# Ledger of designs, part 33: VHH binders against EKC/KEOPS complex subunit cgi121 (cgi121)

Target 1, 174 residues: EKC/KEOPS complex subunit cgi121 (cgi121), of Schizosaccharomyces pombe (q9p7j3)
Amino acid sequence: MILPLFPETQVHVFVYENVSNCAAIHEQLISQNPIYDYAFLDAATILYKKQVYSAIIRALEDRRDEQMKTKTIHSEVILSLSPKTEISSAFRQFSMTKKSKNIVVVKIDSKLTEEEEFERLDKLVEGNRVEFSDEELQKLIDFKVLKKNYKLDPSTLENPLASILSSIALRGYS
Below, E stands for the ipSAE of ESMFold2; O stands for the ipSAE of OpenDDE; V2 stands for 0.75 times the mean of E and O plus 0.25 times the DockQ between their complexes.

## First folded at step 6 (VHH)

Design pb73 (from pa1 with L100V; framework vhh_7n9e_1)
Fold by ESMFold2-Fast, scan of step 6:
Structure pb73 (fold): chain B 174 residues (1-174), chain A 123 residues (1-123)
Amino acid sequence: as target 1 above (174 residues)
Amino acid sequence: DVQLVESGGGLVQAGGSLRLSCAASGFTFSSYAMYWGRQAPGKGREWVSGISWRGGSTAYASSVKGRFTISRDNAKNTLYLQMNNLKPEDTALYYCAAGVFPYSTDEADYDYWGQGTQVTVSS
């Protein structure tokens, strides 16, 4: 996918449910294996496509402006999902864990087509691919996790999109 | 209620300039990417320009690149379009929109729309 605000940047987003090898993937991420250079997110934390894309746009702006707080664009995407600038907290809130069951995977600056990235990821992830759509994401979300991560109250929970996007856009600016 | 109100349109001669404004209310302006689109009589809607939340990233349709400049003032909840070297083919209703993903050909990515301000460029 091409974002008009970043037309030089290729973006691919993949969703997997019922992943059985999250512990193995997590070990590869800790060891910084370059084959796993993606943002691996716990799908329990993602409610909307716009949530993911907002984090991507924020990370791309921070990279362009030389304001990244993390070492890679993919880790910057994970940080950008968080309403706070605390790196370790953001990773605990949004990254996949050894116990994750459903994941969202983001690739920035791919030199491969979307189909080629699917082929590559299908070899790394032992799970079922599903469409990156609000409908599929809403089957995988954990509303208790979402509420804690974005500090949503009951009135905000009935329509959380604006609050989530506000949290992502205004990180570090209030 | 969400409201986007455009102003600054009018009649101008070819080669002239206009500055459009879009005043936003009813939502957190700084959380949304903002866009300018236009619709000429008898034609479909055309994406013109987009700007990210903080104004750091901008994009333009090829037809206006180098002549138009998009900007925003988040403290005033206002979006701007500076239009220079206007041409008769720029004659259109100009409207602002808010969303997360501006696609140059797909208006389904816009969440909120203004009613527009008319720009007429005479030869």
Scores: ipSAE 0.140, ipTM 0.532, lowest interface PAE 6.0, mean pLDDT 86

Design pb74 (from pa1 with F101W; framework vhh_7n9e_1)
Fold by ESMFold2-Fast, scan of step 6:
Structure pb74 (fold): chain B 174 residues (1-174), chain A 123 residues (1-123)
Amino acid sequence: as target 1 above (174 residues)
Amino acid sequence: DVQLVESGGGLVQAGGSLRLSCAASGFTFSSYAMYWGRQAPGKGREWVSGISWRGGSTAYASSVKGRFTISRDNAKNTLYLQMNNLKPEDTALYYCAAGLWPYSTDEADYDYWGQGTQVTVSS
């Protein structure tokens, strides 16, 4: 994927459904195993491609401006999905857990091709890869989780995209 | 209640400069990526420049790179385009547009459009 504002940055996004080894992956993330240097998101929290792109661009802007709050660009992507600046809250809300079934995986600054990253991730993730598309994401979303994470009420349900993207854009500013 | 109102256009000689402004109201300006586009007589719309929601990232069409500078002031809800070294080929109606962040060069992602301000560059 090429982002117009960051054309030199390699970005890959992968979606896996029916993942059976989330507990094992979670343990590797806690131990900070460099092989697992990706942003592992719970797909129950992601409704749109633009939601993920927004978090990536926000994280890349914060890195460029030397304003990252976390240690890695991948953890900054997870933080950037949250309407809050609290790191622990963002990870509880958006990161993959031991109980996750479907995940979205983001890789930034890969020196590998997309196909090589696919091969590498397929060895780490025990699940079925699906297309990164709004259609596939809408099959995996948990609206109760989404509403809780973004404080959505019935009045915003007619346009949840606008509310979600505004929350990501305005994190820490309003 | 959403409005984007452009100003600053006019007639200028080749090699001259103009500064366009776009005043926004009726939406949360700071959560939107902003864009300048143009439409020459008898032609379709052409993307000119874009700026991220905070102003930290900018992009330009190759035809204007190095001559035009996009900027924004979120406290004033205003978008700017500084146009230097203008060419007759820059003659067009210049309009601003807003797209809910993130940034996109696909105008299908733009939510709001201004009516435009005319720029005419004589040879």
Scores: ipSAE 0.324, ipTM 0.639, lowest interface PAE 3.0, mean pLDDT 88

Design pb75 (from pa1 with F101Y; framework vhh_7n9e_1)
Fold by ESMFold2-Fast, scan of step 6:
Structure pb75 (fold): chain B 174 residues (1-174), chain A 123 residues (1-123)
Amino acid sequence: as target 1 above (174 residues)
Amino acid sequence: DVQLVESGGGLVQAGGSLRLSCAASGFTFSSYAMYWGRQAPGKGREWVSGISWRGGSTAYASSVKGRFTISRDNAKNTLYLQMNNLKPEDTALYYCAAGLYPYSTDEADYDYWGQGTQVTVSS
């Protein structure tokens, strides 16, 4: 994927359903194993492709401007999904957990093609790959989790895209 | 009510400069990516430039890159387009637009539109 605002930055997004080894992946993330340098998100928290791309653009702007609050671009993507600046809250809300079943994986600055990254990730993730599309994401979302993470009320929950994107844009500025 | 009001258009000779402004009201300006587009007489709309939520990232159509500069002032709810080295082919109605998604050149992603300000460049 090429982002017009960051044309030199390679971005890949992958979706896996029915993942059986989330506990093992989680342990590798806690140990900071560099092989797992990706943003591992719980798919229960992601409804739209635009949600993920907006967080990526926010993280890339913060990196360029030397304003990242976390140690890696991938952790900055996770933070950027949250409407708040508190890092621990963002990770609790959006990161994959030992009990996750479906995940969204983001890779930034890959020197590999999308196909080569799939080959790498298929060795790490024990699950079924699905297309990164709004249709597939809508099958994996948990609307109760989404509502809580973005503080959606009944009127915004009927069309949550605008509220989600506004929350990502305003993190730290509202 | 939501409003986007453009100003700063006019007549200018080739090689000249103009600065356009777009005053926004009725929505949270800082949560929207902002865009400039244009429409020449008898032609369809053309994307000109885009700017992210706080002005950190900008993009330009190849036809204007190096000559035009987009900027914004979120404290004033205002978008700007500095146009230098104007050419007769830059003659068009220039309008601003707002969209929540910060990378789109697709007009379907634009939430709000201005009415436009006319720019005429004589040869």
Scores: ipSAE 0.428, ipTM 0.728, lowest interface PAE 2.7, mean pLDDT 89

Design pb76 (from pa1 with F101L; framework vhh_7n9e_1)
Fold by ESMFold2-Fast, scan of step 6:
Structure pb76 (fold): chain B 174 residues (1-174), chain A 123 residues (1-123)
Amino acid sequence: as target 1 above (174 residues)
Amino acid sequence: DVQLVESGGGLVQAGGSLRLSCAASGFTFSSYAMYWGRQAPGKGREWVSGISWRGGSTAYASSVKGRFTISRDNAKNTLYLQMNNLKPEDTALYYCAAGLLPYSTDEADYDYWGQGTQVTVSS
């Protein structure tokens, strides 16, 4: 996908369900293996495509303005999903863990086509790729996790989109 | 009780300039990306420009790139469009809109719309 506000930036988003090797992937991320330079998110935390795109746009704006708080654009995407400015909290809230079952994978500034990235990720991730769509994401979300991460009350939880996107947009101002 | 109220339209000669304003109330302006769209007589709606939550990112339709400048003042809850080097084909009703994502071509992503202000460019 190309974002109109960042037309030179190539963005790919992949969703995998029933991943059996999350522990192995997590070890590679901890060791900072450059082959795994992606944002690996726990799908239990993602309800909408717009949630992911909002975090990507926020991260790209911070990079352009030389205001990134983390070392890579991919870690900045993870931070940007959080309503808080604290890096370690954001990673605990949104990053995949050894116990994750379903994941969302974001690649920014790829030198590969979407098909080439898919072939590469298929070798790294032992799971079933599904469409990046609100319908598929809604099958993987954990509403208890979502409520906790965005501090949603019961009334907001019925229609959380505006609250989630507002939290991403206002991170550091509210 | 949400309102977007446009102002600053009028009649101007080709090559002239106008500055449009959009005053927002009833929602948290700084949480919303803002957009200018236009509708020419007998034509469909055309998106003109978009600006992100804090004004850090802007986008323009190719037809206005280099001539129009979008900006916002979050302290005043106001969106602006500076239009320079106006052409007869810029004649349209100009309206502002608010949405939670910075720039989207999907109208379903826009939560609030203004009524519009008429811009007429002669000759």
Scores: ipSAE 0.096, ipTM 0.523, lowest interface PAE 5.8, mean pLDDT 86

Design pb77 (from pa1 with Y103F; framework vhh_7n9e_1; at its last look DockQ between E and O 0.84; V2 from the best seeds 0.00; counts 0 for: pae E 4.0 > 2)
Fold by OpenDDE, look of step 7:
Structure pb77 (fold): chain B 174 residues (1-174), chain A 123 residues (1-123)
Amino acid sequence: as target 1 above (174 residues)
Amino acid sequence: DVQLVESGGGLVQAGGSLRLSCAASGFTFSSYAMYWGRQAPGKGREWVSGISWRGGSTAYASSVKGRFTISRDNAKNTLYLQMNNLKPEDTALYYCAAGLFPFSTDEADYDYWGQGTQVTVSS
């Protein structure tokens, strides 16, 4: 897809459930295998499409402004999900782990169609692709983790989206 | 209380210019994407322009691109719309809106709305 604010940048987002090889993927990421040039997120930490897109836009803006804190646009997406400025914290909070079962995968600067990118990614991920939607994300979320990551309280739990988006927007500026 | 108050509208001749302002209060302005929309007589609401949180990213409707410029001053909690080379078809009630999502042309994603300021362009 194309974001209106970044018409020259193609972005794809995929969701996989019941992934059996997260440990293997994680090893490839640690090794910085270029074939795995994606942002691999733990789906347990993602509740909304807007959460993901907000992080993507934040990362793209940071790149445009030459203000990236991480080495790659995909790592910047992971950082951008976090209300914290610490890279290590952001990765612990949102990145796929060896124990993850469900993941959200983000590709930025794709030269491929969504279908082509899917075919490529499908060779790397052993799981079931599901729709990238709030409905599907809601099935995969761990609310305990979500509450912890964004410091949600009873007053914000009814509508956590506002708190999430505010946290993403204000990171490093509050 | 949240408020968005538009100003700067008025009557102008075709080819003229106007600068609209939207003063925001009651919320964390820098956390919100800001938008301009308009509603012409007998027509529905239409998106005009949007600007992201910190003002670095902007977008425009095709009908106003190259003529209108959206900007913001977060220190002043104010949104602006510079309108140049105005046309009669630009006649409308112009309103500002705010949304937490960094950018959307879907008004369903907006959280707050102004009452609008009238812009009338005569031929």
Scores: ipSAE 0.871, ipTM 0.923, lowest interface PAE 0.5, mean pLDDT 95
Fold by ESMFold2-Fast, scan of step 6:
Structure pb77 (fold): chain B 174 residues (1-174), chain A 123 residues (1-123)
Amino acid sequence: as target 1 above (174 residues)
Amino acid sequence: DVQLVESGGGLVQAGGSLRLSCAASGFTFSSYAMYWGRQAPGKGREWVSGISWRGGSTAYASSVKGRFTISRDNAKNTLYLQMNNLKPEDTALYYCAAGLFPFSTDEADYDYWGQGTQVTVSS
């Protein structure tokens, strides 16, 4: 995807369901294996394409302005999904875990084409690739997790998108 | 109630400048991306420029890039468009819009709209 506010930045987002090797991927992330330089998100936490893209834009703005709180752009995407500034909290809330079953994977600044990234990721992730669409995300979301992460109440449930995007925009400034 | 009110339009000669303002009320301005669009006589709506939540990122239609500058003042709940080196083809009704999503040129993604301010550029 090309983002109008960052037209020179290549962004790829991949969705996998029924992933059987999350524990193995998690170990690679802990060891900081550069082959796994992606943002690996638990799909239970992602409801909208706009949620992911808003976090990406927030992370890209923080990188450009030399205001990143984490060491990599991919870690900054994970932080940017959280309504809070605490890094450890954001990772607990949104990162893939050993017990995850469905994941969303973000790649920024890829030197590969989208097709080449698909081929590469398909070797790392043992699961079924599905379309990055609101329809597919809605099948994988855990509304209890979403409600807890963004502190949604019944009144905001009619428009969770507005609450989610506002939380991402206001992180650290409200 | 949510309102977006544009001002600053008028008649100017080619090569001139105008500064448009959009005053926002009734919503948390700093959580919204802001946009300028325009509609020329006899044409459809055209996206002109966008700005992210705190002004860190801006984007422009190719027809105005280098001549127009979008900015915002979150303390004053105001969006601006500085228009320089105006051309007759810039003649249009200019309107502001607000959307929670900071990179859509699709007007279906805009939550709030102003009524517009007329800009007329004479040759």
Scores: ipSAE 0.472, ipTM 0.739, lowest interface PAE 2.3, mean pLDDT 90
Fold by ESMFold2, look of step 7:
Structure pb77 (fold): chain B 174 residues (1-174), chain A 123 residues (1-123)
Amino acid sequence: as target 1 above (174 residues)
Amino acid sequence: DVQLVESGGGLVQAGGSLRLSCAASGFTFSSYAMYWGRQAPGKGREWVSGISWRGGSTAYASSVKGRFTISRDNAKNTLYLQMNNLKPEDTALYYCAAGLFPFSTDEADYDYWGQGTQVTVSS
């Protein structure tokens, strides 16, 4: 996918369910293995495609404007999902952990087609690929986690999209 | 009450310039991406330009690139469109819109619309 404002930047997003090797992936991320240069998100924290794309757009804007707070564009996506500016909080709340079961994986600056990138990623992730869609994401979300991460009350939890997108837009500028 | 009110339209000769404004009230302007669209008589709606929450990112339809400039002033809750080197085919009702998701051309993603201001470019 090429975003209109970032025509030289190719982005791919993949969703996996029933992932059995998150602990192994986590070890490779700690080791900074360049083969694992993706954003690995816990799918329990992601309800909408627009949530992920808004964070990607925010991260790309911050990179262009030399306002990134983290070392890589992929870590910046993780930060950009958060309503708060604290890097450690964003990773604790949104990043894949050793205990994660379902994940959303983002690749920015890909030089590969979606299917070529999938072929590489599929060698790394032991799980079942599903469509990146609101329908599939809704099956994987944990609403208790979503409520906590975005401080939603019962009324906003019934229609959380506006609160989530506003949080991504306003982080650091409220 | 949410309001988006466009102004600055009018009659202008080809090659001329015009600056449109869109005054916003009743919502948190800085949390919304903003858009300009236009509709010529007998034609469908055309997306013209979009601008991110704080103005750092902008996008333009190919028909207006290099001639139109979108901007916003969040302190004044106002969106602008500077239109240079106008052509007769730019004649349309120009309207602003607001949406929380940036850079969508899908009108289902927009939350608020203005009523529009007429721009007429004579040859």
Scores: ipSAE 0.295, ipTM 0.669, lowest interface PAE 4.0, mean pLDDT 89
ESMFold2 (binder alone), look of step 7: mean pLDDT 85; pTM 0.856

Design pb78 (from pa1 with Y103H; framework vhh_7n9e_1)
Fold by ESMFold2-Fast, scan of step 6:
Structure pb78 (fold): chain B 174 residues (1-174), chain A 123 residues (1-123)
Amino acid sequence: as target 1 above (174 residues)
Amino acid sequence: DVQLVESGGGLVQAGGSLRLSCAASGFTFSSYAMYWGRQAPGKGREWVSGISWRGGSTAYASSVKGRFTISRDNAKNTLYLQMNNLKPEDTALYYCAAGLFPHSTDEADYDYWGQGTQVTVSS
């Protein structure tokens, strides 16, 4: 995917359900294995395509402006999903864990086509690929996790899109 | 109560310049992407330019790229469009819009709209 605001940046987003090897993937991420240079998100935290793209745009703006708080663009995407600027909290809130079952994977600046990235990820992730769509994401979301991460009250939880996108836009500026 | 109020339109000769402003109130301006669109007489609406939450990213329609510059001042809750080297075909009602998503040229993603300011470019 090409973003109109970042036409030179290639972006791919993949969704996997029923992943059985999250513990193995987590170990590779901790060891900083370059083969796993992706943003691995827990799908329980992602409700909308726009949520992911807003975090990507925020991360790309911070990279361009030399304002990144983390060491890689992929870790900056994870930070950018959080309404707070604290890196450790953002990773606890949004990153895949050993116990995750469904994941969203983001690749920025890929040298590979989308199909080649799928082939590569299919070897790393033991799960079922599904479409990156609001419909599929809604099947995987945990509303208790979403409410906690974005501090939504019951009335806001009925239509959370505006609160989520506003939180991503205002992170650190309030 | 949400308002977007455009100003700065007028009559100008081809090759001239105008600076449009859009004053926003009633919402958290800095959490919204901002857009300029236009509608020429007898034509549909056309997306002109977009700017992300803090002005870090901008995009332009091919017809205006290199001639128009979008900018914003979040402290003043104001969006701007600097229009240079104006052409008769730039004659249109120019309106601003606000949306939470900075990627979209789709009007369905806009939450708030202004009423517009008329720009007329004579030969």
Scores: ipSAE 0.233, ipTM 0.601, lowest interface PAE 4.3, mean pLDDT 87

Design pb79 (from pa1 with Y103L; framework vhh_7n9e_1)
Fold by ESMFold2-Fast, scan of step 6:
Structure pb79 (fold): chain B 174 residues (1-174), chain A 123 residues (1-123)
Amino acid sequence: as target 1 above (174 residues)
Amino acid sequence: DVQLVESGGGLVQAGGSLRLSCAASGFTFSSYAMYWGRQAPGKGREWVSGISWRGGSTAYASSVKGRFTISRDNAKNTLYLQMNNLKPEDTALYYCAAGLFPLSTDEADYDYWGQGTQVTVSS
């Protein structure tokens, strides 16, 4: 995908369901293995494509403006999903865990095509690829987790998109 | 409740300049990307420019790039369009719009719309 605000930045987003090796992937992320330089998100926390893209745009703006708070663009995407400024809280809220079953994987500045990244990721992730679409994401979301992460009340749960995108836009400014 | 009110339009000769303003009220301005669009007589709507939440990122249609500058003042809840080196082809109703997703040229992503301000450029 090419973003109008960042036309030279290549962005790929992948969704895997029924992942059996999340514990192994988590260990590689903790050890900072460069082969795993992706944002690995728990799909239980992602409801919309626009949620992911808004976090990506926020992270890219922070990188361009030399205001990143984390070490990599991929960790900055994870931070940018959170309504809170605390890095550790954002990672606990949105990152894949050892017990995750479905994941969303973001790659920024790929040197590979989307097809080549799929081939690479299929060697790292033991799960089934599904389309990155609102329909597929809605099958994987945990609304209890979403409500907690974005502090949604019953009225906003009926149409959470506006609250989620506003939270991403206002992080650190509200 | 929600209002977007444009001002600053008028009649100007080719090569001239105008500055448009869009005053926003009734929503949290700083959480929205803002847009300028235009519609010439007898033609469809054309996307002109967009600006992200705090003005960090901007984008322009190829027809106006280098001549128009979009900016915003979140403290004043106001969006601006500085139009330089105006051409007769720029004659149109100029309207502002607000959307939560930062930069989309798809009007379906726009949550709020202004009614527009008329810009007429004479030869």
Scores: ipSAE 0.427, ipTM 0.718, lowest interface PAE 2.5, mean pLDDT 89

Design pb8 (from pa1 with S30D; framework vhh_7n9e_1)
Fold by ESMFold2-Fast, scan of step 6:
Structure pb8 (fold): chain B 174 residues (1-174), chain A 123 residues (1-123)
Amino acid sequence: as target 1 above (174 residues)
Amino acid sequence: DVQLVESGGGLVQAGGSLRLSCAASGFTFDSYAMYWGRQAPGKGREWVSGISWRGGSTAYASSVKGRFTISRDNAKNTLYLQMNNLKPEDTALYYCAAGLFPYSTDEADYDYWGQGTQVTVSS
């Protein structure tokens, strides 16, 4: 994927449903296995493609400006989904857990093509690949989790896009 | 009640300069990527330039790169386009647009549009 503001940066986003090995993946992430250098997100927290792209662009801007708060660009993507700057809170809110069933996986600065990354991830993730689309994401979202993470009231849950994207854009600039 | 109001257009000689402004109101300006587009007489719309929500990232169409500079002042809710070394082919109606973050060059992602300010460049 090409981002107009970062045309030299390779970005790939993958969605898996019915993942049976989240506990195993979680152990690899805790041990910091470099093979798992991706942002592994719980799909229960992601409603829109633009939500993921917003976090990616925010993380890339922070990296360019030498303002990253985490050690890797993938960790910075996870942080950037949160409306707050507290790292531990962001990871609890958005990261895949051992109990996750559906996941969104982000790869930045891949040295592989999108097809090669698919082949690699299919060996790590025991689940079904689905299209990265608003339609597929809306089948996997948990609105109670979304409401809690972005402090949405019932009226904004009716059309949450603007609130979510504003929260990501204004993180740390309240 | 959202409004984008462009100003600063006019008639200028080839090689001259103009500075366009776009005053925004009625929305959280800091959460929006901002854009300049143009439409020449009898032509379709052309994306000219864009700037991210904090002004840290900018992009330009090849036809204007090196001659135009986009900037924003979030404290004033104002977008700018500094146009230098203008050419007759830059003659167009220039309009600003706002799209909720993240940045996009797809006009379908733009939420708000101005009416435009006319720029005419004579030889």
Scores: ipSAE 0.417, ipTM 0.713, lowest interface PAE 2.7, mean pLDDT 89

Design pb80 (from pa1 with S104D; framework vhh_7n9e_1)
Fold by ESMFold2-Fast, scan of step 6:
Structure pb80 (fold): chain B 174 residues (1-174), chain A 123 residues (1-123)
Amino acid sequence: as target 1 above (174 residues)
Amino acid sequence: DVQLVESGGGLVQAGGSLRLSCAASGFTFSSYAMYWGRQAPGKGREWVSGISWRGGSTAYASSVKGRFTISRDNAKNTLYLQMNNLKPEDTALYYCAAGLFPYDTDEADYDYWGQGTQVTVSS
C-alpha cells in the first residue's frame, strides 16, 4: 500500500487467524529479535482497516515531526492506536500476548514486496492467513475489549468508527 | 449544522496566483483530514490535495505538485489552498471536503463536502 501523505513509505498489513505459536512469538518480541521487527497486534482490538491505517499515519507523522515516544516505528503504531499517551497502557491494551489467538501484523519500511513479506511472515506465524478487510476483522474483534480501550458507551458501539478514528487523531489533546 | 464554505475564487491570467479558503463549522475540525478537489467543465471530479489532522503531512496530485500548497489553521477551523503559476487547465470549480481518514483519495470516504468556488484562468 502507498499512502498519499507518505508516498515514500511502504506499508503492509497482515491478518492471521487461529495462531498456535503466540507464546513463542511473544518471547521473540521480548528478546527484541530483529527478525520480528513488526507491530504485532491482538486482533481482538481491531475492528476496521481504517483504525490500523489511522494509527500508522499518526505514527508516521510523529516520526516525521521527531515526536516519537517509543524506540521504533512499529512500537509507535501500537502507541498510536491508544487514545492516551501512556506507553505501557497502550501496549497492554493493543499488543499481542501469549494468550492471543488472532493477530494483525503491520510492517513499515519493508525492503521486500508484499508477497515476499507474506512468505517470510508465514514462516514465523503458525496460523491461517486471511484478507485484511473489515469483513474478516469483524469476525475477530472482541467488543468488550474495544469498549474498554476506547471508552465507548452502548450507543457508540452500534457504529464506533468515528469515535475510534477521532480518538486516534486527537491523542494527547483531549 | 455542518458547513464547509469555500471562498477566494475568481478570474486570473495564466501565471497568476489565488488563495482559496474553506471555513468549517459544526464538527470537530481538528479530528478530520481535509481535502481540495476540483471539477473542470466537461470533466469528472479530481482530487487535488490533502492534509492530515495537524497539518504535518500533505499530498498533491501530480498535475499541481510544486505549484499549489495546502495548509490549515485548526484554531480558526479554516483550510487553505495557495495556487501559484496557474494554467488555463486549472480552470474548475474548487471544493473542499472533510474525511476522518487521510490516506485514500476515494471520495466515498469523505464525510462532508463544500459547494465550491469557481476558478477561471485565462490564456
Scores: ipSAE 0.233, ipTM 0.603, lowest interface PAE 4.2, mean pLDDT 88

